VHH binders against Profilin-1 (pfn-1). Designs and how they scored, part 32

Target 1, 132 residues: Profilin-1 (pfn-1), of Caenorhabditis elegans (q9xw16)
Amino acid sequence: MSGWNAYIDTMTAAAPSIKRCAIVGAADGSVWARTEADNVFKASEEELKTFVALFNDVTQVPAKGADIEGVHYVVPRTEESLIFGKKENTGFFAVKTKSAVLIAVYEGPNEVAAQVRKAVESMQTYLNNAGY

## First folded at step 7 (VHH)

Design w51 (from t3 with Y32H; framework vhh_6fv0_2)
Fold by ESMFold2-Fast, scan of step 7:
Structure w51 (fold): chain B 132 residues (1-132), chain A 126 residues (1-126)
Amino acid sequence: as target 1 above (132 residues)
Amino acid sequence: QVQLQESGGGLVQPGGSLRLSCAASGFTFSTHDMYWVRQAPEKGLEWVSTISYSGSNTYYKDSVKGRFTVSRDNAKNTLYLQMNSLKPEDAAQYYCAKDYDILTGYFDSSPEFDYRGQGTQVTVSS
């Protein structure tokens, strides 16, 4: 019961509009946990390594956008520990903790984005306080 | 009722300039980040520029850096995009879009969602 999958379950229960998500290492993009089966998070190891490196200088991200699961997202702005993007009716929120990056991909009406952000930021706060 | 009204588009020759405006109403303009996006048939939706709610931070698409300048006047609830050295590749329908209040963490980044204006057309040709 000590697996990182419990945190994936907690986030998806808090925001049912999350379609796929993952918790990855901030240093290397290594997958600690991800959604599986019909909701499998399908980012490649190379893509995740590239993605987590974006947190080294978030100010450059809006100019180029970000790629997750082979999908290119428009990133209109960033915050120090938050990258978020949109493409048509899909979007993502990614937050950095001390040692992890949490990535949540959602689908649906624009209004669900606030619920997804709240869930991801709540988990970010919890993990930071737990030393992760 | 959230409303965004873009204006200032038109036809210019390559190398010309235009200043776009976006008049905002129905929400607290000064607490929202704002951005410009454009839609050109061959390129699809492109993010162009973002300005923070305070005006302190600005971001630009690489291809427009040094040519475009985003600014805002919070007292007038107006967003601007100064476009210099216009190129044929800049021809598009330009839209302003709002982020929801920073406290909610939600934003509108797609022209298919509510609270985007009708847009203003920019044509670059001789």
Scores: ipSAE 0.011, ipTM 0.336, lowest interface PAE 9.5, mean pLDDT 82

Design w52 (from t3 with D33N; framework vhh_6fv0_2)
Fold by ESMFold2-Fast, scan of step 7:
Structure w52 (fold): chain B 132 residues (1-132), chain A 126 residues (1-126)
Amino acid sequence: as target 1 above (132 residues)
Amino acid sequence: QVQLQESGGGLVQPGGSLRLSCAASGFTFSTYNMYWVRQAPEKGLEWVSTISYSGSNTYYKDSVKGRFTVSRDNAKNTLYLQMNSLKPEDAAQYYCAKDYDILTGYFDSSPEFDYRGQGTQVTVSS
């Protein structure tokens, strides 16, 4: 009854403003689950490996920005387990758990961004409590 | 408010077929995983089937595999269970159930449910 696809389903149900998202391994960026069909998350294996490595030293990220799905985002600041970026009216939130990184891409105003952040941080808490 | 309304139950002979329906309202049906569960007299609730929000993934209790097919129509907010080759052991009150909020979690052996409808009765006898 469970599987990583179920977490994607749950997260998008909680925050329908998420356009695309994925759960990937923190060590290697391997995809555990992602949105599919019309909302498919299209990051390359090489890009995801590079992206999860950013969590090894988040203080370097604002100087360089971050790339997701071939789009370069400005990263205004980071927290120990949170990287977020902006590109015009689009953006992303990425959070690290013990063994996973959750990435959610959204489009919309600051109210939408706040809802997406809340959903991603709620899932981060849930997965950490579940031992992931 | 969340509402689930089951229908399609009835009396069939062993080997017969029924199609159950569940009409959903009060939530965004297309974004939730849905479940069929059943309860026979003097038995606890048994999970029968799961379908993902998109319809792409389905799961079944071992004893119904190959005989039951779960499906959904997101445009009509309706869940279905096609039951073929019915056996006396399938006789039960059948309920559809909605998935829960992100913070309650999933379990491989037992899904957690927010809501169940009033159910629809399936009787198998000759």
Scores: ipSAE 0.000, ipTM 0.109, lowest interface PAE 16.2, mean pLDDT 79

Design w53 (from t3 with D33E; framework vhh_6fv0_2)
Fold by ESMFold2-Fast, scan of step 7:
Structure w53 (fold): chain B 132 residues (1-132), chain A 126 residues (1-126)
Amino acid sequence: as target 1 above (132 residues)
Amino acid sequence: QVQLQESGGGLVQPGGSLRLSCAASGFTFSTYEMYWVRQAPEKGLEWVSTISYSGSNTYYKDSVKGRFTVSRDNAKNTLYLQMNSLKPEDAAQYYCAKDYDILTGYFDSSPEFDYRGQGTQVTVSS
């Protein structure tokens, strides 16, 4: 098992509404860890490469939206190291660290989204402090 | 354009029941999650319940869980809130809403939230 899978487990334990998630390289979108089996994160390597490149200029993202796992999400706004999207009762949060991008796809309303955001941002802080 | 019309409120004794309705128009109702929110005289807007676009998933404020049931009829573009075992703390103006960003702050409120209906008043007293 990948050592990075422990961080996936930590995030999903903190926010059970996370349906699928992954930790990918910020430079190329290479998968370091992801949810597996019935909860497998299905994004292709090409899609992830395109997705992580969005962090080069997050201000352009709300005009176009973002694609994850072949699903197009509306991105209402962005923050410097945060892209989040919504489609119906589903959504995602993606945060960038020094070396990684964490992506969590969830299902639920805005109050559920707050728990997911907290879990993802806590992990972002931990990884940044660890030099990742 | 977007129109939401609440009804079904009234005066009820503690322990009583009411069924609220929200008639929606001006958007494709069946493709949006819907919300019930309320405002008591000395409190801000408070989220009460959420229902997914299909009706398959429902969520509730802890203090109303087990007493309130949200449902929807997509063929009639109508949202419902069945309120049982009403308590004095439930007294408020109740609104249905299409979009809001009251609890998380991560989405900007859509302009449609400004067009929520006049609400329906729920009063609980002996």
Scores: ipSAE 0.000, ipTM 0.146, lowest interface PAE 12.6, mean pLDDT 79

Design w54 (from t3 with T50V; framework vhh_6fv0_2)
Fold by ESMFold2-Fast, scan of step 7:
Structure w54 (fold): chain B 132 residues (1-132), chain A 126 residues (1-126)
Amino acid sequence: as target 1 above (132 residues)
Amino acid sequence: QVQLQESGGGLVQPGGSLRLSCAASGFTFSTYDMYWVRQAPEKGLEWVSVISYSGSNTYYKDSVKGRFTVSRDNAKNTLYLQMNSLKPEDAAQYYCAKDYDILTGYFDSSPEFDYRGQGTQVTVSS
């Protein structure tokens, strides 16, 4: 599945506050593409498998929180295809498409978080329209 | 700086329809989730609908599902609520509210809302 890195590049260009991101399989959490080198997305296979399973019942997530890259995030609320969390000055947005989950980790205040959410949901719409 | 101006309320008979509008200014409308909330006399404030900043995701309270439709026009900084099949229990003052930010509120458990308008009154005669 080569070429998925182009979507990572598009997402990070749209929101400069994205520090790390990945596109993973919705069924199993397998990594299709991720940021590399100094901004490598470093979640384990086990963690990603656990994380994508949260989309099977998002209503339970605010009570438990979510773990990404070994960091426990408080999840204030969820939406049907969106999980987002915050820890101090960092946070994440994760959205589910038909076959993928997009995860973006950012650093910054809430105004910056809104820009990151916009980028992630725009990519979600694009991939759903592309059949993914 | 936030200003929200609701309009479109009125008196309607049961089964009737109304379309509410909310004109927003003083913030970047396109980057915030927006809520429609209502308060009936001697009742608490309750949310009825949420729309994501892009318009791609909408959520409704069970009591209004299938009857109300929320939408937005980010180019016009305007939020809408189309209300069909109105019932007497829908009679309330309706407000639009900005999610005070996407990470700080559990809207359904918070008593505080970031809105500046006086709302628009909806009356349903039985």
Scores: ipSAE 0.000, ipTM 0.145, lowest interface PAE 11.8, mean pLDDT 80

Design w55 (from t3 with T50A; framework vhh_6fv0_2)
Fold by ESMFold2-Fast, scan of step 7:
Structure w55 (fold): chain B 132 residues (1-132), chain A 126 residues (1-126)
Amino acid sequence: as target 1 above (132 residues)
Amino acid sequence: QVQLQESGGGLVQPGGSLRLSCAASGFTFSTYDMYWVRQAPEKGLEWVSAISYSGSNTYYKDSVKGRFTVSRDNAKNTLYLQMNSLKPEDAAQYYCAKDYDILTGYFDSSPEFDYRGQGTQVTVSS
């Protein structure tokens, strides 16, 4: 049983607007944990490998956007370890830790997105402190 | 209904100062990162400053660093921009924006921004 599923549960409890999320390896995009069943995170291994490579140079991402689960998102700006995007009523926040990337896809009005960001950034801090 | 209302612009001489305010309503102001963006005549929209939802982190475009200071009062749902040592290149219409207004890239044509304010005009005469 993967202990990493507990961190997925913690993030979704902190921000109920998260529809799907995953914790993946920063080096290769390998899935450590993800939401399952009706909320399954559907990104392919090839897509995730491409996505985590964006953190090698986040300054180029706003010009290109980012693809998650076959959906192209507009990325208006990035921060050192944060990529986020929006497409209509859907969006995502992705943060990099020492060895992981956390990705949370949400649906809803813009008013809830800051809560999703807080949940993802809190988990980023926790995992960095835990050596991940 | 989201509303953002800018004020505090005006005419100033080079080297002068202005303080802009943005009154926010219709959303939980304290949970959003906020931006100041500007548009000079015949130019595109550009961000100049950003502040995190808590006020703990501030960011500035290189051309305004050391001259502009962004702040917020979450109890009053108000965003501020203190502009010192103003230069002719700072003349523009100034707008405040939620992080999501920047995120969508729809500043110039999106129906979702029908609620945005008209901004506040800053003119620097030399």
Scores: ipSAE 0.000, ipTM 0.157, lowest interface PAE 12.7, mean pLDDT 79

Design w56 (from t3 with T50I; framework vhh_6fv0_2)
Fold by ESMFold2-Fast, scan of step 7:
Structure w56 (fold): chain B 132 residues (1-132), chain A 126 residues (1-126)
Amino acid sequence: as target 1 above (132 residues)
Amino acid sequence: QVQLQESGGGLVQPGGSLRLSCAASGFTFSTYDMYWVRQAPEKGLEWVSIISYSGSNTYYKDSVKGRFTVSRDNAKNTLYLQMNSLKPEDAAQYYCAKDYDILTGYFDSSPEFDYRGQGTQVTVSS
């Protein structure tokens, strides 16, 4: 287990409604750590490279949506370092740090989504402060 | 007004078992992830078990894995912790919580937003 797996564990503990998550490189989408086994994050390297490139201009994302794990999500709006999407009762939050992109896929209503967003943004703040 | 009421604590011998309960009211229990946290007199707050809103995902601190089992009954707004093979180091005040900052180990510090109950005491005596 890499050191980055500890951050996956921290995020899932902070919001257990996260079904799958990953920490990937901001430059290339390379996987640093991800959930495994029954909760395996299954995005391809090609998809992740495409996904992290969305952070180069987040203002274009709401018009097109975003694909994660072969699922197309509607992206209602974005912020400078945040992309989030919804599809029925599922959704994701993705945040960019200096060197990484954190992606968390969840299932549940808006109350669950709020908990997942808090967990992801807390980790984003922590990693930025740590120089990542 | 969030209300959480823990029960089921007591005195057991090492190797004994206890089943804790947490009765929740004042919020839509079925849409919140729930936490069991504990505090020994000489230590800070520590989460030991977490369960997702639906009950599909459970997580445990390494020190309690295989010994503790968390569950919930959303129809009854009740959270449970089954504790088996209790050790002296498990002695603590146990709380249930709906808001717990895992990164800092703190509940919301405002009295109105302290979403833990009064707690139930677990003592393990050899």
Scores: ipSAE 0.134, ipTM 0.553, lowest interface PAE 5.5, mean pLDDT 85

Design w57 (from t3 with Y59W; framework vhh_6fv0_2)
Fold by ESMFold2-Fast, scan of step 7:
Structure w57 (fold): chain B 132 residues (1-132), chain A 126 residues (1-126)
Amino acid sequence: as target 1 above (132 residues)
Amino acid sequence: QVQLQESGGGLVQPGGSLRLSCAASGFTFSTYDMYWVRQAPEKGLEWVSTISYSGSNTWYKDSVKGRFTVSRDNAKNTLYLQMNSLKPEDAAQYYCAKDYDILTGYFDSSPEFDYRGQGTQVTVSS
């Protein structure tokens, strides 16, 4: 879906520390849009299907962590529509909307994690209000 | 000013036990979920356990389930980690964390970010 690339661009402009991101279907993990080329989001279809299924019961996620792009992240806690993970200088935020999951992987100082979270949550709000 | 002070670490033989404590100040402890995280030599930060603000819910890393027990005393603003059947793989610097501290200090020693505790060292050796 070509129209969805504009939302990728909006998120990365709002938080430049986002290295890779994607918008995927909440039901099946199908990719609607992702960063490309040198910043390509490399998660497989099977990994994304597994990842979005975590939103069916987020309370189980901290015990096991989460895998994105073959990297295992520690998930300290979850909220109903938010999973975030940490591994060294790398982290991610993932938020669920009505029909989508937004995933942003970042690298850099921990202070930028708050900015990345704000960017994905702002987009989550926008998409929910737009019916997605 | 948020402050966290860990204690209770030490040297123990495999199969031994230690009880870690974390004294919290500068925030309303009873309203925050708390975390134990650890960092082994030459490794990254690793989540160990979470306890809800009330103490009613606890979560553990799979490799410590059945061996570690997290608890809290909200009247004393203190978090605990009881570690039983310690393994060499458990050797690490252990830190307690409030929700936001995990995002701002533990992966980076940069002076721009809040570092809320020195941690407590756990060594498992025979």
Scores: ipSAE 0.000, ipTM 0.208, lowest interface PAE 11.6, mean pLDDT 80

Design w58 (from t3 with Y35F; framework vhh_6fv0_2)
Fold by ESMFold2-Fast, scan of step 7:
Structure w58 (fold): chain B 132 residues (1-132), chain A 126 residues (1-126)
Amino acid sequence: as target 1 above (132 residues)
Amino acid sequence: QVQLQESGGGLVQPGGSLRLSCAASGFTFSTYDMFWVRQAPEKGLEWVSTISYSGSNTYYKDSVKGRFTVSRDNAKNTLYLQMNSLKPEDAAQYYCAKDYDILTGYFDSSPEFDYRGQGTQVTVSS
């Protein structure tokens, strides 16, 4: 939906190092909005269902890691509503709100990763305050 | 300045054991979760184990569960990895790393775990 695309645009404007991102339903991983065309977020529906289910018990995620877009990421630790991972020069941040999971994939050094995390967490706060 | 110095690697036969150590300095060791990661030739960095700052919680990669045990001695600022029943697939350069929290932006390395040691080599062959 076009309404949700505005949140994608806001996150990518706040952190230009985001290569691809999506907003998906927390219950089922259904895509509400994602980057498209040259920046298309390529995760399958089955992968997204598996991914959002990780938020049911984030304490188990570091032992297994997480898969996004067919890429397996090392997850060094988790927080109650945050999963983040690394694989060489690529990483992601995923945050859960009441109704949604926001996923941002980025490339670059720790300085840009920190910017991406701040952008994703700011959007998480905004959406939670908006009732999502 | 953060420094991590790994030791204890070596050559063992399949089924052998090694105990790795990581001496930490330049930060308050007892307040950070610590990690063991490894990298085999021509492969990416691979997470092996996590231990919480207090030592109360431990996590392991599925392929090493039951064989590896992570522990720490906060009084000595030292992290350990006891490796039993070693397999050829465990051969790698092993690194220790402090908690990967990039929120504050104080990491000054590439987008990997913050390890400033040279690692310790583990070779498994007959």
Scores: ipSAE 0.000, ipTM 0.213, lowest interface PAE 10.6, mean pLDDT 81

Design w59 (from t3 with T50G; framework vhh_6fv0_2)
Fold by ESMFold2-Fast, scan of step 7:
Structure w59 (fold): chain B 132 residues (1-132), chain A 126 residues (1-126)
Amino acid sequence: as target 1 above (132 residues)
Amino acid sequence: QVQLQESGGGLVQPGGSLRLSCAASGFTFSTYDMYWVRQAPEKGLEWVSGISYSGSNTYYKDSVKGRFTVSRDNAKNTLYLQMNSLKPEDAAQYYCAKDYDILTGYFDSSPEFDYRGQGTQVTVSS
């Protein structure tokens, strides 16, 4: 995963409330990069495959919620390339690019959610412009 | 122009009930998820309930589950919140919202549109 970890570092620097994150393949959920050590993003291969398939029809997701790292999140709404979820003081934002899905799990009050979304969407724009 | 008008608030005793309404105009109501948010005196905005565009799915903050019921009437462009077993902690100004920005504590989605109404006040006291 040469180089992809730099994008993880960029997102976490922009939004320090991101606890764990990953960049995965849009077609199969294969991990390209993720946070490691004490902040290891620990979703299974099968969970990620299921998760990225949600982007095939995001309008169905609010009815069912979404599972990340074995945690079930309520998904209040979706946008064409964005799924976000909430559970207590935790949440996630996931965005789809041409070839990747970026997933960021954060912890904190609503004030930090906007920072996390901005960081993830900025990276989405950058990767799309880079052809990913 | 997006407009949201809340009503139905008032003063109730603990354990009482109120039904809030939100009349929506200026957008295709039936294609948007809708939310109820509240703000208690000297506190921040708090999301309490949401409902999908079709009405098939509802979402609640843990502190209101079992006591509050959200519903909508897409033919009337109206959102409702039935509040039962009200507690002093539920006293707040209640607002309805259609955009994601309200879920992050922001009301302003754009400089030309206000996706929030005046709100309706709920007071719970004995």
Scores: ipSAE 0.000, ipTM 0.165, lowest interface PAE 12.4, mean pLDDT 79

Design w6 (from t3 with D101S I102P; framework vhh_6fv0_2)
Fold by ESMFold2-Fast, scan of step 7:
Structure w6 (fold): chain B 132 residues (1-132), chain A 126 residues (1-126)
Amino acid sequence: as target 1 above (132 residues)
Amino acid sequence: QVQLQESGGGLVQPGGSLRLSCAASGFTFSTYDMYWVRQAPEKGLEWVSTISYSGSNTYYKDSVKGRFTVSRDNAKNTLYLQMNSLKPEDAAQYYCAKDYSPLTGYFDSSPEFDYRGQGTQVTVSS
């Protein structure tokens, strides 16, 4: 009966540089699970609805960037089911599965971004294989 | 080792055109995504355009889309930015930037961007 919070714990254990993360519905941005308390993921329902809609055409995202938790990120390119961005010392990776979007906000230099990307993409693969 | 040298800036009237160049050395140019970024007086560093290592994919900031064209010549290790229909808001110091590692496609948007060039100045006035 461990819900979606177990997957949040798995990602944050795999990449300690993840500061905040969430799993949200791909259709509507509804929060299934997120980090809480001192690491609370603060995006509003309206912001998440807007964000997940970006996956309808990721090639349009670099022109305008992306907003997460009220922070505007530069997105210099995208990949098929991956949006990622940077702002100063902060970055994010977001990946789409069949029914979910995983969002991980990290803090640190480019050297740690690879670990965060690997953690998020590993979970993406797992959830897709599980039918989510 | 890594060196980036920008050129081609100048003074133009609104509606004018400029072509910027960036000469790259000290790394395998053909394996890195490249960027154009700019900084206007009293403003932060702003991303303008991305070109993939092969030249097949290009991306632009919304405000320059349709007016600017990024291109590259991997045989000459040179990056270009063709700027048409220039507006006063485009006036800035322009820099080229290399991706952090081959084939990764992202960079820091901080004012402390680590790149080798001094940039090239673009001024737009009547």
Scores: ipSAE 0.393, ipTM 0.703, lowest interface PAE 2.5, mean pLDDT 84

Design w7 (from t3 with I102V; framework vhh_6fv0_2)
Fold by ESMFold2-Fast, scan of step 7:
Structure w7 (fold): chain B 132 residues (1-132), chain A 126 residues (1-126)
Amino acid sequence: as target 1 above (132 residues)
Amino acid sequence: QVQLQESGGGLVQPGGSLRLSCAASGFTFSTYDMYWVRQAPEKGLEWVSTISYSGSNTYYKDSVKGRFTVSRDNAKNTLYLQMNSLKPEDAAQYYCAKDYDVLTGYFDSSPEFDYRGQGTQVTVSS
């Protein structure tokens, strides 16, 4: 039984322009919860382990970009606990908490991207306050 | 200046229907996800429904699924909530919102905008 699915549901309710998302362990990229069925988040365990390791030195990420679900994204800049990227009409936001990394993939214009970022950062704050 | 104006509330008997409307101005309505929230007497603000900017994705509070339908008309800058099979527990002041944090139950605290309308009252009584 994954209680973490409730957080996925809350995040997608806050920003329905999120197409796929996941909550993974910050240390190893292990999946705690993700969107499923028609909106399944398709990243492999190896890809997620590589992705969460990017938070060990976010300053290197803009030079290399980031891969999520086999898609290579351009990462224009990073912040201490935030990596975001864009490719054509799709994008992602990933934020690190004490114990987790939240990843949300979306489609839409810049206004939609701003809403997705807000939803992901709100969940980040909530989980940090809950000790995760 | 962001403005949201709700209408369509009223008094209905249990099992009745109402259609709420929200007229939006002061922002590019078609690029924002929109929310319906409600507040009953002596209860906190409660999220009811969300609709994506395009209208393609909708989400509902479990207790209203199958009874409520959210929709939007981007050409008219108007958000709707069709409420069927109304129950006494649905009685509340209903608000539409542009910026609502579903996790915390709070509106964005920007002093330069009112992100919530004045609301429309729904009363369910027999």
Scores: ipSAE 0.281, ipTM 0.617, lowest interface PAE 2.9, mean pLDDT 86

